# Designs tried in a protein design chat: miniprotein binders against q56419. Part 193

Target 1, 326 residues: q56419
Amino acid sequence: MEGRTLEEVQEEVFKRHGVLVPKKELEDLAKALEEAGLLLTEKVEARLKEEEEKLKRERPMRLAGLSYPEGEREARAFLEAFRASYPGEGEEARVLLMPHLEPSRVPEVYGAALAALEKTPPPERIYLVGVAHRPLKEKAAALPVPFQTPFGPALPDLPALQALDALLPFELFNTPLAFREEHSLELPLFFLKGRFPEARVLPLLVARRSPELGEALKVVLRDFPGLLVLAVDLSHVGPRFGDTPLTRTLAEEARRRDLGFLERLAEGEPEAALAFLGANPTRIDGVEVVASLLPLLRERKGKVLAHRLDLEAPTLSAVGAGTLVL

## First folded at step 14 (miniprotein)

Design ih20
Fold by ESMFold2-Fast, scan of step 14:
Structure ih20 (fold): chain B 326 residues (1-326), chain A 108 residues (1-108)
Amino acid sequence: as target 1 above (326 residues)
Amino acid sequence: GDLIERLEELAEEVIRYLKEHGEEELAREIEEQIKDIIEALKSGDTESAIEILTELAETIARVLHRLGAPEELVQKVAILIFNVAKALGMSPRQIYEIAKRFARAIER
């Protein structure tokens, strides 16, 4: 009924069925549908409030039994299989860039991340920065609750989160519902918790570039030292992402774009990395995260351990994934 | 009323744990400090309440860490402390200081 007059509805019914429906009958129907819609809206709002309240206590696993095993023993064997998929040795990380796409699609890339974690001393806390796949009320957000994993709950670093909140010009804990279904945190966290079971976590999401977040994190990391993890995927190419069908040329361009971006980050030149993306920086979902964290990435040299462009043949699309140690 | 209820909840959690672990004297000291915060609030002396809470937060963190308290208890205590701090109207700088002192007290 939205966008149509009752007279237009009456006319249409008459033309199709030869029946003249009284306007009052159509008005009563419209009112009933409007009232039913209002009740449905109220029920949806009540359910969202319930889900938001539950997220104040804990963040449950969503991908257990799908992307990783639910049981602790099986989860540890799964982790070791991913490590075995990467034939190289890792390097100590102060900053780790790792993917958040389905791990089974790029096991060697996650294996490279595990190799780096093996060379890294256990941190007091992990700053886990993912990409918001749902709208946030602010440019960034965090959820200060335990995140369930097969290895037990990843506990929030409440003091460090409160310190970060205190330095920001906006409320950090602003969109709990955005964390309900967020694989950019859940999938990296599985690997991080498996390797550093005692580390507390700051689960952070970036929706839009926030220089304020980077400046605040620079201060917080000095008083609350830890491992910085950027959980970002690289190129998104093809119709699944609103782009032209993948060709060999476009795939080669995507690989070149990914590697050029990562190599410039490895040289400690994040501004050059962003500039290298050229006219279409949104092709890489990590661009907003990198742009937000510039103060933490400058003059840190490192190494690209792995890169893959994963092909999704049915949709002629692809997603890039990489592991970078700084 | 919520602020006093949060302080009482904080007292119950910490004092119960300390008594169960033979720290009867520390339990009494913490109970006295929380009582002092409540007394200061009832008299409108928010500045004294803030000062006492800042010292208390670090003391509780150090004691729980020394006793090897379950991380779930440390988490619950931290939540209560920061809820109290915000309800007291502590500035961002004051909250940052509590956070830093608490984190240092529980570091490995």
Scores: ipSAE 0.828, ipTM 0.929, lowest interface PAE 0.8, mean pLDDT 89

Design ih21
Fold by ESMFold2-Fast, scan of step 14:
Structure ih21 (fold): chain B 326 residues (1-326), chain A 108 residues (1-108)
Amino acid sequence: as target 1 above (326 residues)
Amino acid sequence: GDLIERLEELAEEVIRYLKEHGEEELAREIEEQIKDIIEALKSGDTESAIEILTELAETIARVLHRLGAPEELVQKVAILIFSVAKALGMSPRQIYEIAKRFARAIER
């Protein structure tokens, strides 16, 4: 702290409360706050280091009992209920785009994803690509540890992860703490593990466009074949996302944006899908994932199985969710 | 020291499992190969150590897969092998090759 700052504080207190606080009392308070802040910072740093060390061994469930049941039997019934919410048949997926939005808000969309998994032969491994909701040290990251689920641990594909790391110009295992609380991986993984209990997983997060990740994954998928899953939500509209309150017109625009994006991906035209979003790419959190994975999405045709724009009435906001098979 | 300790841990885990499953001769062969890696490292022959590790990684993966070894053991062995590979200063291409051979050996 500097004396100029203390003088400003003293002046402000006098103007608001008519009290002259001696500079020494302000200095003593500043010292106490600084000491308390340093101790708190040290405790926070020690706690984060402890959590990071725990993540070297396993990634525990964070949303069990909240977004899905903790017990295996209840989790199985929950998964079957979501499948039942979608009346259609699925199609085999080599690439699956599915949401990571709270499942109970869009049950038919998750049901469509389950229908597709039903028609898909069990893969040796799943490349699960989610969206980073916390900062990463690099554009992308992975965590090479078992991820706990009600169906047992989803084991990492260590050889495939090491192969991917070897091809990247940055350390892949760069931000363990970003995985401590990450619903874009945990929620899709619940469904994927329930359907493919023996598949190993590459849990990947994208924070920003990484063409080098897409190029590396193209090579790795050839030698380590598996199911590619893009766990992404679509339009984010309304005040909760820094926009105006949802109106019928904005909701229609969001649905058009979502479907136009998905339909272009289904035609094997990911560059056209990104271009269709125009100047508003940040309103779809899957943009950075799709932009990173262009080499894996080109010339791959498929089908949109489901789409919904889910309303969050208290905030007059909405999030789009969809299931796309390629 | 750390690198040799990791190789000794790898040997202990694999040999224990093989002996528990009646594969005494295979346990001896793998023990000899690990000793060859350690000897090559002590003599400064890192190139030979890398060559032996690459073949050994595939052999261990194949054997554990054939015997139906617990997944936790396969995971631990993979962690040790890649840890040793990186400590040896193996190139990205060499690490990729080990990864490919290991994955193919444990394929379902």
Scores: ipSAE 0.856, ipTM 0.944, lowest interface PAE 0.7, mean pLDDT 90

Design ih22
Fold by ESMFold2-Fast, scan of step 14:
Structure ih22 (fold): chain B 326 residues (1-326), chain A 108 residues (1-108)
Amino acid sequence: as target 1 above (326 residues)
Amino acid sequence: GDLIERLEELAEEVIRYLKEHGEEELAREIEEQIKDIIEALKSGDTESAIEILTELAETIARVLHRLGAPEELVQKVAILIFYVAKALGMSPRQIYEIAKRFARAIER
């Protein structure tokens, strides 16, 4: 009823149906609707508080049985099938860029990431940097709890997370609920845990560019060495993303921007990679992560192992995915 | 009250595990250090409490790692140690130092 009075509602009903609803009944109905809305809000808030409290103990699987198998044996076979989808050998990674898109859409790209992990010595810890798909109270956040996987829980590196928190000008553990349903961490973590079951993890989300996060991570990585993983997707084009239907020209532009971005990162030129995208017209979601991690990406040369633009024919949309080792 | 309760919980978890694994003397040493932290806090000597906690954190981490303690216990101990460190008002630099020493002690 925004902009309408009870008297206006009474008048409209009378004119349309010839029935005069007493004002008291309309007032009682409005009070009941307000009270029901208040109770619904209170119920939602109580449920969110309960979920937040549960997240203080562990982060459960949300995509098991949907994006990957629940059972360990089936999950292992699934992982090996993705590795087999990539015909090449990997390269050792100190920094790995990999997608967080539904794996079945780009199996060769995840296969390339697995190939790189095969050539990489097992790290003590993994810095897993994903993209926030829900609002954060700060520019970045982490959740310092075990993340369940079919291969067992991926345990948090509590000392490294606390060291990182100590160097930041904001509270790192600021938005637990943002981690409840976050595929940019869950999907890469499935592959990382399957390959490095003993590695502890720092599950990090970036919502907006945070140079202070990159500067802090540069310090922390010196004292707490590990594998840095940027779990990002590339171009997002088409109606599903608020764009025009996919055309050959738009698909070519998306591929050009994806590859130009990755190739400049591979040359150790992350500022050039960001400048190449300009206003980011094809919506590469990795820009905020790269902009945050500049000190960790400069002067690191590497190789693009795979790139695909996955076409969603029903929606005339596409998402870019790539694997880059630095 | 809550800070002392978390220190007592830390003591209970670590001492129980050490006694169950034949480390009776080490359990007594760690129990005494935790009691020293509590007494320092009761006397208002936060600086001494911080110093003792910093050394104790590394010692506990080293011992649990040496004994092959379950990762669940290592995680719980770390949670308690960092909770206590923050409740003591330790500076970012001091928290960073504890974190570094703890991590090195449990390295694979």
Scores: ipSAE 0.847, ipTM 0.939, lowest interface PAE 0.8, mean pLDDT 90

Design ih23
Fold by ESMFold2-Fast, scan of step 14:
Structure ih23 (fold): chain B 326 residues (1-326), chain A 108 residues (1-108)
Amino acid sequence: as target 1 above (326 residues)
Amino acid sequence: GDLIERLEELAEEVIRYLKEHGEEELAREIEEQIKDIIEALKSGDTESAIEILTELAETIARVLHRLGAPEELVQKVAILIFKVAKALGMSPRQIYEIAKRFARAIER
């Protein structure tokens, strides 16, 4: 608070309550609040630094007991139930697009991803590209530590991560705290680790379009071959996402946009997929990931295995989810 | 300072594992190579240190893979090697080469 502000506060209190608070008491209060604010800031900074140091050693499970079972046996049965929910057979994947939405809401979509993984030979490593739900210091980031799962820790591919870092114009390991709570990596990783327990992982987050990430990954994938996984959700519609309440027309439009986007990716035309989304690209969180990875997606043909628009009736909202193999 | 500490930590981890698995001569060879890196650094010969580290990284990776070393040890060794490489001021191309050689050595 400033002296002019204190005079305004004194005048306002007098007008509303008929009490003239001595200026010295207001000054003492303002100073105490300022000192308390400084101490709170110092405590917050200390706690964040402590959390950041913990993340240098490992990334613990956050959603165990909530989105998937904590115990290995129960987790295995849970995963197999998702596979059983999809009646089709998969196809070998070089690139897999799968959701990161709560799995229980779209079990057949995760089942389709599992079917594709069953047909895919075990990769040396998985490039797991998710969407940052918290700010990053750069357009993209990675965390080079073991990620805990009910199936044991998913170990980082340290050489491949270092190779990628070496090719980027920014520090890849720039925002450890963004990984503390990140379901776009944790939920797909549960399924990927269950299917490929020996594969090392590159856990990558994209916050904004990074063409330099795609160019670097194209080089790294040539020398460090592996499975590329885009862990992205599709349309986000309704009040939960700052939009109008879900209507039949909006739901139909969302389904058409999701499928048109996926179908163009399946034809090996990622620029056409991005163009197809038009004026509403921010409502599909996969846009920034696809735009970053263009060099890896061009001229790769494949198939959409599953799609669902999950309706959340209480919020009149919906989220699209799909499985695409390239 | 810090760089030499990381090299000593790398030596301790690898040499302990090799001795525990009957590879006394390999432990001695790797110890000498790390010592050579430290001596090159003390004499200001960073180029020789970089060359030795590049070959050493691949050698350690191959030996640990051959002996079936636990993934936790392989991870720890990789972390130390890349910390040393960056502290040495290795170029992006040089770091990429170490990474590629290390990864090929530990391939399943």
Scores: ipSAE 0.844, ipTM 0.938, lowest interface PAE 0.8, mean pLDDT 89

Design ih24
Fold by ESMFold2-Fast, scan of step 14:
Structure ih24 (fold): chain B 326 residues (1-326), chain A 108 residues (1-108)
Amino acid sequence: as target 1 above (326 residues)
Amino acid sequence: GDLIERLEELAEEVIRYLKEHGEEELAREIEEQIKDIIEALKSGDTESAIEILTELAETIARVLHRLGAPEELVQKVAILIFLVAKRLGMSPRQIYEIAKRFARAIER
């Protein structure tokens, strides 16, 4: 509790433990704790500034050895195993919607994405649009540095990033620290780099709806053609996400919501897809990405290749994941 | 200050690379263009530097790509070109045009 007096602290200790602590000892302890807290804050701030400086040079792997193998050979075998988990052939993609959920939880969904990438000619560049899991200074951000992967560094498309920055009413390279631990970019990038090792990347994060980003990207994609990847998860249901414990009925509702959303996107009707979500647009983490990219999604027909609602039994919660080709 | 020093260092690296690959004449031309940009940055005659930078960006990207230069060098060149463009006060449209020309020059 902030605003407590030393007398109140002394009273509470006496009531709980039957010990009367001299006021001077409490004052000395409070001063030592305050000083330690200030020093710890200064050390944390210094560490964050150091991390931010490192991010000006490169973005290191954070999930290697956890979500995917660190070594190139093992990473290649891992990728092939995911492809094998999906029995279909895929379709060529100009726009790919894929998850950023832990891959081991939805292997057939990532396998479907890999199947689509196998049918897609290698692009000059990949516009990789993820969801910010940390605050951004602006509605969207990018980090113009190499992203390390087991397949070598995914190099930034510096000209295309600068072209995009030039068209935006805000500074695009505004929050480097948001990229330090960002699985919505790192996990899809692992699969994209494995399939297209020579493609340059525009790593983009969306925190809030940015129509100006979609309008700018429409212009940039015309002059700098490439593969657009929306790295988004679908329904988030259950106590972990502020809902009641998952039931069969709630799971069926989430599954219908996910598929209705994806099917409307596949018809080239992104406004209808957003409207279909009704009163719960924030239940799907891709809403802000889709709403930002409307000009790029309109009138593009495609196919839903895979969908899963993955159960987190310990929390009675679930996360939806899907692969959509446009 | 710092930008000019970085530009001089990168110029030396690029010129060395071009000379090592038989492009002595082009290395001399690029060296003179970079010198003109540095003088314009020091004197505040930014219009001359803007014109030079726009043509230089495409030319150097194309030649490095043609020679199969290391991607690290191409990345360094791109970074510094856009830093110089912003220091010169180039408009968004002018920066966009440089970006488009550079990207086309390094297209696979």
Scores: ipSAE 0.842, ipTM 0.936, lowest interface PAE 0.8, mean pLDDT 89

Design ih25
Fold by ESMFold2-Fast, scan of step 14:
Structure ih25 (fold): chain B 326 residues (1-326), chain A 108 residues (1-108)
Amino acid sequence: as target 1 above (326 residues)
Amino acid sequence: GDLIERLEELAEEVIRYLKEHGEEELAREIEEQIKDIIEALKSGDTESAIEILTELAETIARVLHRLGAPEELVQKVAILIFMVAKRLGMSPRQIYEIAKRFARAIER
């Protein structure tokens, strides 16, 4: 709708100020305001186009100084502190499921991921699959540019990305702006680059289940072997997520669903993991990622290294996080 | 001639680097192969252009890797090669083959 009509504006001005503004003057003003609005919109569109063009060359850090230290020395100390938060030994990973939640909220979960990476031989490349927090033009997307980190740029595996693109029925490099602010890639990448500084990366986002992505990745991984990382969070419960305030019962339900999901993945039964969640009432992040990657997860057994349901007391909400090695 | 412009850009980047590193004869060979691709395209022989590009892509990748070329250059060369391949109308299988050969050549 228009909001206010010219007649309504004329009447309101008369009631408030006792002045009857001629309709023609209001029409001229409305036209001038519309033209100013169009100019502002044109400037916003030009700025977005400039940002998109910049993203075709590199992806800058957005969370440095907030979620992790900007300097390399401080970043290294930060990683060591997270590793120290997990008392166990890791296990070698061919597939790693790790969170993308704010690391300081679940340090032992990120520590478990670091422990697994320490036991894993350096991969030639990392397939980093995150969750799109902004709309994509297709079911999935990738951004084939260097991602800046405190440890130096994480370089894209351009040949592997092009091989993947060639096998897909849609353009893989379809939504650069969706990567401008994407913590599901940036936060795991900080840890992955710190551990494997020489590995090239395929930064992938899934918005909706894409069986064609999983089938293509199965082929690509055969010729371009690497570490597959699913960067997903688990249950999201409480008012921040459109739910009732967190109770002990809701927290226990979230933990039960998180662990049941992870344990079924650890048995190499990803379809059973999805079926266990049913309608996904606690909003486990990454259901669409797992559903897309079924061919890579079947019959691959492993171990749940860590799990935590982190309470956000001010909002009476919680987010689940876990580390799974396959 | 956007395709020909990209081929010329690829030639300029690779040949400049090779000459700067004492590989004058290899620079000449690669320049000649790129000219052969352009000549094949001008004569309507797209199949020959594709064959030459596929072999050239692996050769360039191998040479740049051997010489320890900066990652920025390797990335730019890869971008140009795949841009040329797509504009040539190469099939998914042909693009996949170039990708596999290029990755093998730059493997750590």
Scores: ipSAE 0.829, ipTM 0.929, lowest interface PAE 0.8, mean pLDDT 90

Design ih26
Fold by ESMFold2-Fast, scan of step 14:
Structure ih26 (fold): chain B 326 residues (1-326), chain A 108 residues (1-108)
Amino acid sequence: as target 1 above (326 residues)
Amino acid sequence: GDLIERLEELAEEVIRYLKEHGEEELAREIEEQIKDIIEALKSGDTESAIEILTELAETIARVLHRLGAPEELVQKVAILIFDVAKALGMSERQIYEIAKRFARAIER
């Protein structure tokens, strides 16, 4: 109710229920709502502080039982079912672009990522770069703790994370709470840990373009070689995302934008990929990640293994997802 | 902000449709679940509010499907549910879970 006047509240009640509420009752209601809001804020603050302290030790699973099975046996079967959904053979990846969209919506795209991981030699570490869905104090952040998975904890690469932190003009470990509920890391990590159980992880979030992150990562990757994973979704179109209802024409345009973006990345031309999106208005989660990681993507040629525009029929909306190997 | 208003708007749309189609008992059940969400929010139990909303979304989708509700109404109700989820501070993943359950209930 913040920012609403008593007159606006009276008008709303009258329009919806045909009753004019006396001013005294509305004043009492407004006071009760303010008091409830203060109490709620205090309880939320205490809970967040408790969760922040817990995150200093480990990052618990949040999507187990929802997006993937909680038990190890069931999780393994789930992962193998996704691999089976992609009929193609993978290719070795030094850089892998994969989605973070709900896996059950695009099983063949995750299957393509798994196929690529099958052809990739087990890395000592994985640089997992996702998109921040909550505010960060800086342009990027990391959380240097074990991330729980059904396959056991994904251990942080502390020396590599410390090396990265030392090269950045800001504190890398700046927003632990942003990692509490972050599917752009948790969902790809489920698949990556299932395939590379011994690999350590650098869990990284990008909120805004950070060229300094890409520059620092180029140096760190030289000294601490590993697999770079960009966990990004593609086009977000339709009313669910503040856009117009999806038509066949708009869906075809979204597919063309997604593929044009991925194809330019596959040619080792990330600046051309970004320019293509600038010339063709779209909402792609990967833009800020790609813009941050330019030094790592230039002159790397590869292949688009899969692409889907997943239709969300109830909202006439869609989200694009793809697998790209560089 | 606007969370209670969005919940009231959702209740109004669904309950009105159900009553117009003779489903008084289902209308009462849905109204009770919405009140449970509001009560959980007042007590600072956002986790319970999210769980109830997720279940409510599936129940609404199932009922609208059984009654053969127009596609326009189904779309409007889905958008209202997602607006409530956003106002609750739910992540994109939690909203995807609601969308998945809603879509499944409509189809199955």
Scores: ipSAE 0.000, ipTM 0.208, lowest interface PAE 19.9, mean pLDDT 83

Design ih27
Fold by ESMFold2-Fast, scan of step 14:
Structure ih27 (fold): chain B 326 residues (1-326), chain A 108 residues (1-108)
Amino acid sequence: as target 1 above (326 residues)
Amino acid sequence: GDLIERLEELAEEVIRYLKEHGEEELAREIEEQIKDIIEALKSGDTESAIEILTELAETIARVLHRLGAPEELVQKVAILIFDVAKALGMSDRQIYEIAKRFARAIER
């Protein structure tokens, strides 16, 4: 019974049900509930410790057979089908912004990312920056273990990760459990590993703005050159996200916000992109990533290759997705 | 204690691979350098241990890359080197330097 007295509980029961429960019976019930809660907590903690120990060795696939095929041959065909869904040619990328939502919802946007990767020379390493969907102990985190994919394990760039850790004012490898079910890394990594099977990876999560991360990455990228990938989704609109049901006007507003944001990034003006979004940054989950990586995005001109606002019909909601090369 | 165990584990992994690939002389050289690190640590000369490790990390990386070592072995060796560096109490700047030299040595 956390945060309530037995007298408050007794009064609440009397008001609602018109019965006075003896204090001793309430005390006995509270003790039984507390003991049951402690046992449940102990079992959950034991399971989480087991998962954490597994994550110290490797990060398993969680979305194989759901969001992408488990088998290598089927995964290759899947990748090629997504590329074919984008009719254009790509552009060489030094920085790639791509989505992390369910690929089947925006195949042409992932196809545009694949087109850009086809024009990009194989990097020695990929800095893959996703969005934390679970709390982190610090503003950002990384996990220095192999990430399993249908194309084989994506191996960590241990020297570059250690160099990054050395420059940060906090422990970089601080929340292994946050990586267990993190689709903002797993889904882009499937596409990146399929295209660049030999590239090592720095899997990074941002939970809150970390200017320290951007400053450190600017130094690390100079000494450890590689492809920077921002795996972020754009506008989130509709009832699922606390808005009114999707209307034509709301959809056009979301497209305008998404494209205005991407176009300002393409002009090498990330501060202007953030300012354009104003006081509603949570509508674009990539805001915290962009705000963290400002030193890497300034004065880099590029091109928006694709944009889609995808309808989530069951909730009358929508999520924006885009591909930007810098 | 544990630091010396990690240095011995590093030696075992690297020396075994080198001997399996006909690099007996290089295996002896690396074994001698790891022994020098252990002797420096036993005498309380941590500064010399750090200097030798920094040079050795780059040498090991270059040799493994030259011999076409499997990525799994390169990963294991890197883990051991950074574990040793941290156990030695190396500064952030010194760890960054090892990381940079190691990465350059294994580049394609």
Scores: ipSAE 0.720, ipTM 0.905, lowest interface PAE 1.4, mean pLDDT 89

Design ih28
Fold by ESMFold2-Fast, scan of step 14:
Structure ih28 (fold): chain B 326 residues (1-326), chain A 108 residues (1-108)
Amino acid sequence: as target 1 above (326 residues)
Amino acid sequence: GDLIERLEELAEEVIRYLKEHGEEELAREIEEQIKDIIEALKSGDTESAIEILTELAETIARVLHRLGAPEELVQKVAILIFDVAKALGMSARQIYEIAKRFARAIER
C-alpha cells in the first residue's frame, strides 16, 4: 500500500482476481494493517525500552557458550589455550591494539595479546575502545555499568567515565542499546578481565572519527592512568564485504596494507599509518578509532607481535587481525 | 525534588554502612554535611552546596575505601554523587574535580 490509493488497490485486485472489493472493506483492511503496524511498533518500542532499562544496571554476556565458555573454570582453560597458541614472549604495553573478531579464527593473534598482558603490570583501569557496529547518537559512546564475564563482572570506572564525559562536547552515555550486542567490546573484555580481574573498565565505542574524544582521553589518562586498548580488526576483503572472491593478489594486498598500517603505528606515526592506507579499500575498521586517538598514539614506539589474514573459505572472504604493543 | 531525594538516598546508603561498622560519629558528621547541602539549596546558596558536595564526595570515598566497603556500595555511592553534582548544575571543571578526588581516594 505504500504510495498507492485505495482506488488503485481495488483496481489491482479486480484485475488479478476478478473481485471488486468494496471501498469500505479496503478502508477497514488498511485501518487494521495500520493498527497492527502501530501495535507491532508499540511492542517493539516497549521491548527496546525494557532492554534499555536493563542496560542501566548491567551489560549481560551475549556470546557466552558461543565464542567463549560460560563457566569460569572452562573459560580459564580456554584463555590459557589461546596463550599457548603463541610461541613468542610478550612485550609490556601502555597501549595495546588487539582484534575483536571471533577468537577461534586467529588464536595466535589473541595469544600474542595475552603474552603482552602477562608482561604488563596490572592497571588500575582499562580504556577499552571498540568499533560501533550499530548506530550511535554521537560519534562515540560509553556505557557506565558492570559488564558480565565468566570471570565475574568487569566494573566501570565511574569517576574516570564522568571525568571524560565532563570534557566532551556531547553526552558520552548517549546510546545504551548499541552496547547490548557489541562483540568489539565483549570479546576483548573476556581476555582482559581474565588477565586483569581487578581492573576497572571504560567501555568506549567509536562510530565516526572524533578528535575531541582523543583530546579528552589524553587529559583523562594523565589524571586517571591506565591501559589503553584499541579493539580493532584490520582488512575486510571478499564477497562478504562487497568485493570479488578472494584471490592471492587481494590477500597479498590486504596483508601489505595491514602490516604497513601496524608498522607505522609501531613507529609512533599514526598520521603516516592513515595516509599509507589512502582510501582504505580493504576496509580496516580501526581507521576511525586510530583517527580519533591520534594524540594518544603519536611518538609511542612499539612492536607488532602478530598478524594473520584469516580466510573464511565458504565466502572466499578474509579478515585481518593483529596485535601491536606501544 | 529529585535532587533532595538523591541526597537523602546518598545519606541512607553511607550512614547505614558506617553505623554497621561502628563509625557512629563519622556517620553523624556526614549526615550533618548532607543536611548542610540541603539547607544551602533551600536558601538559594548553590555555590556553598557545590563546595560542601566536593569535599563530602572525597571524604565518603576515602572512608569507604579505608573500611574495605564492597565495590557494589562504592559504585552506588559514586552514581548518587555524580547524579547530585549534575542536578546541581556543576560545571565540567567542578565535575572533573570531584571525579579526580573520588578516584584517588579509591585507588588500589
Scores: ipSAE 0.828, ipTM 0.933, lowest interface PAE 0.9, mean pLDDT 90

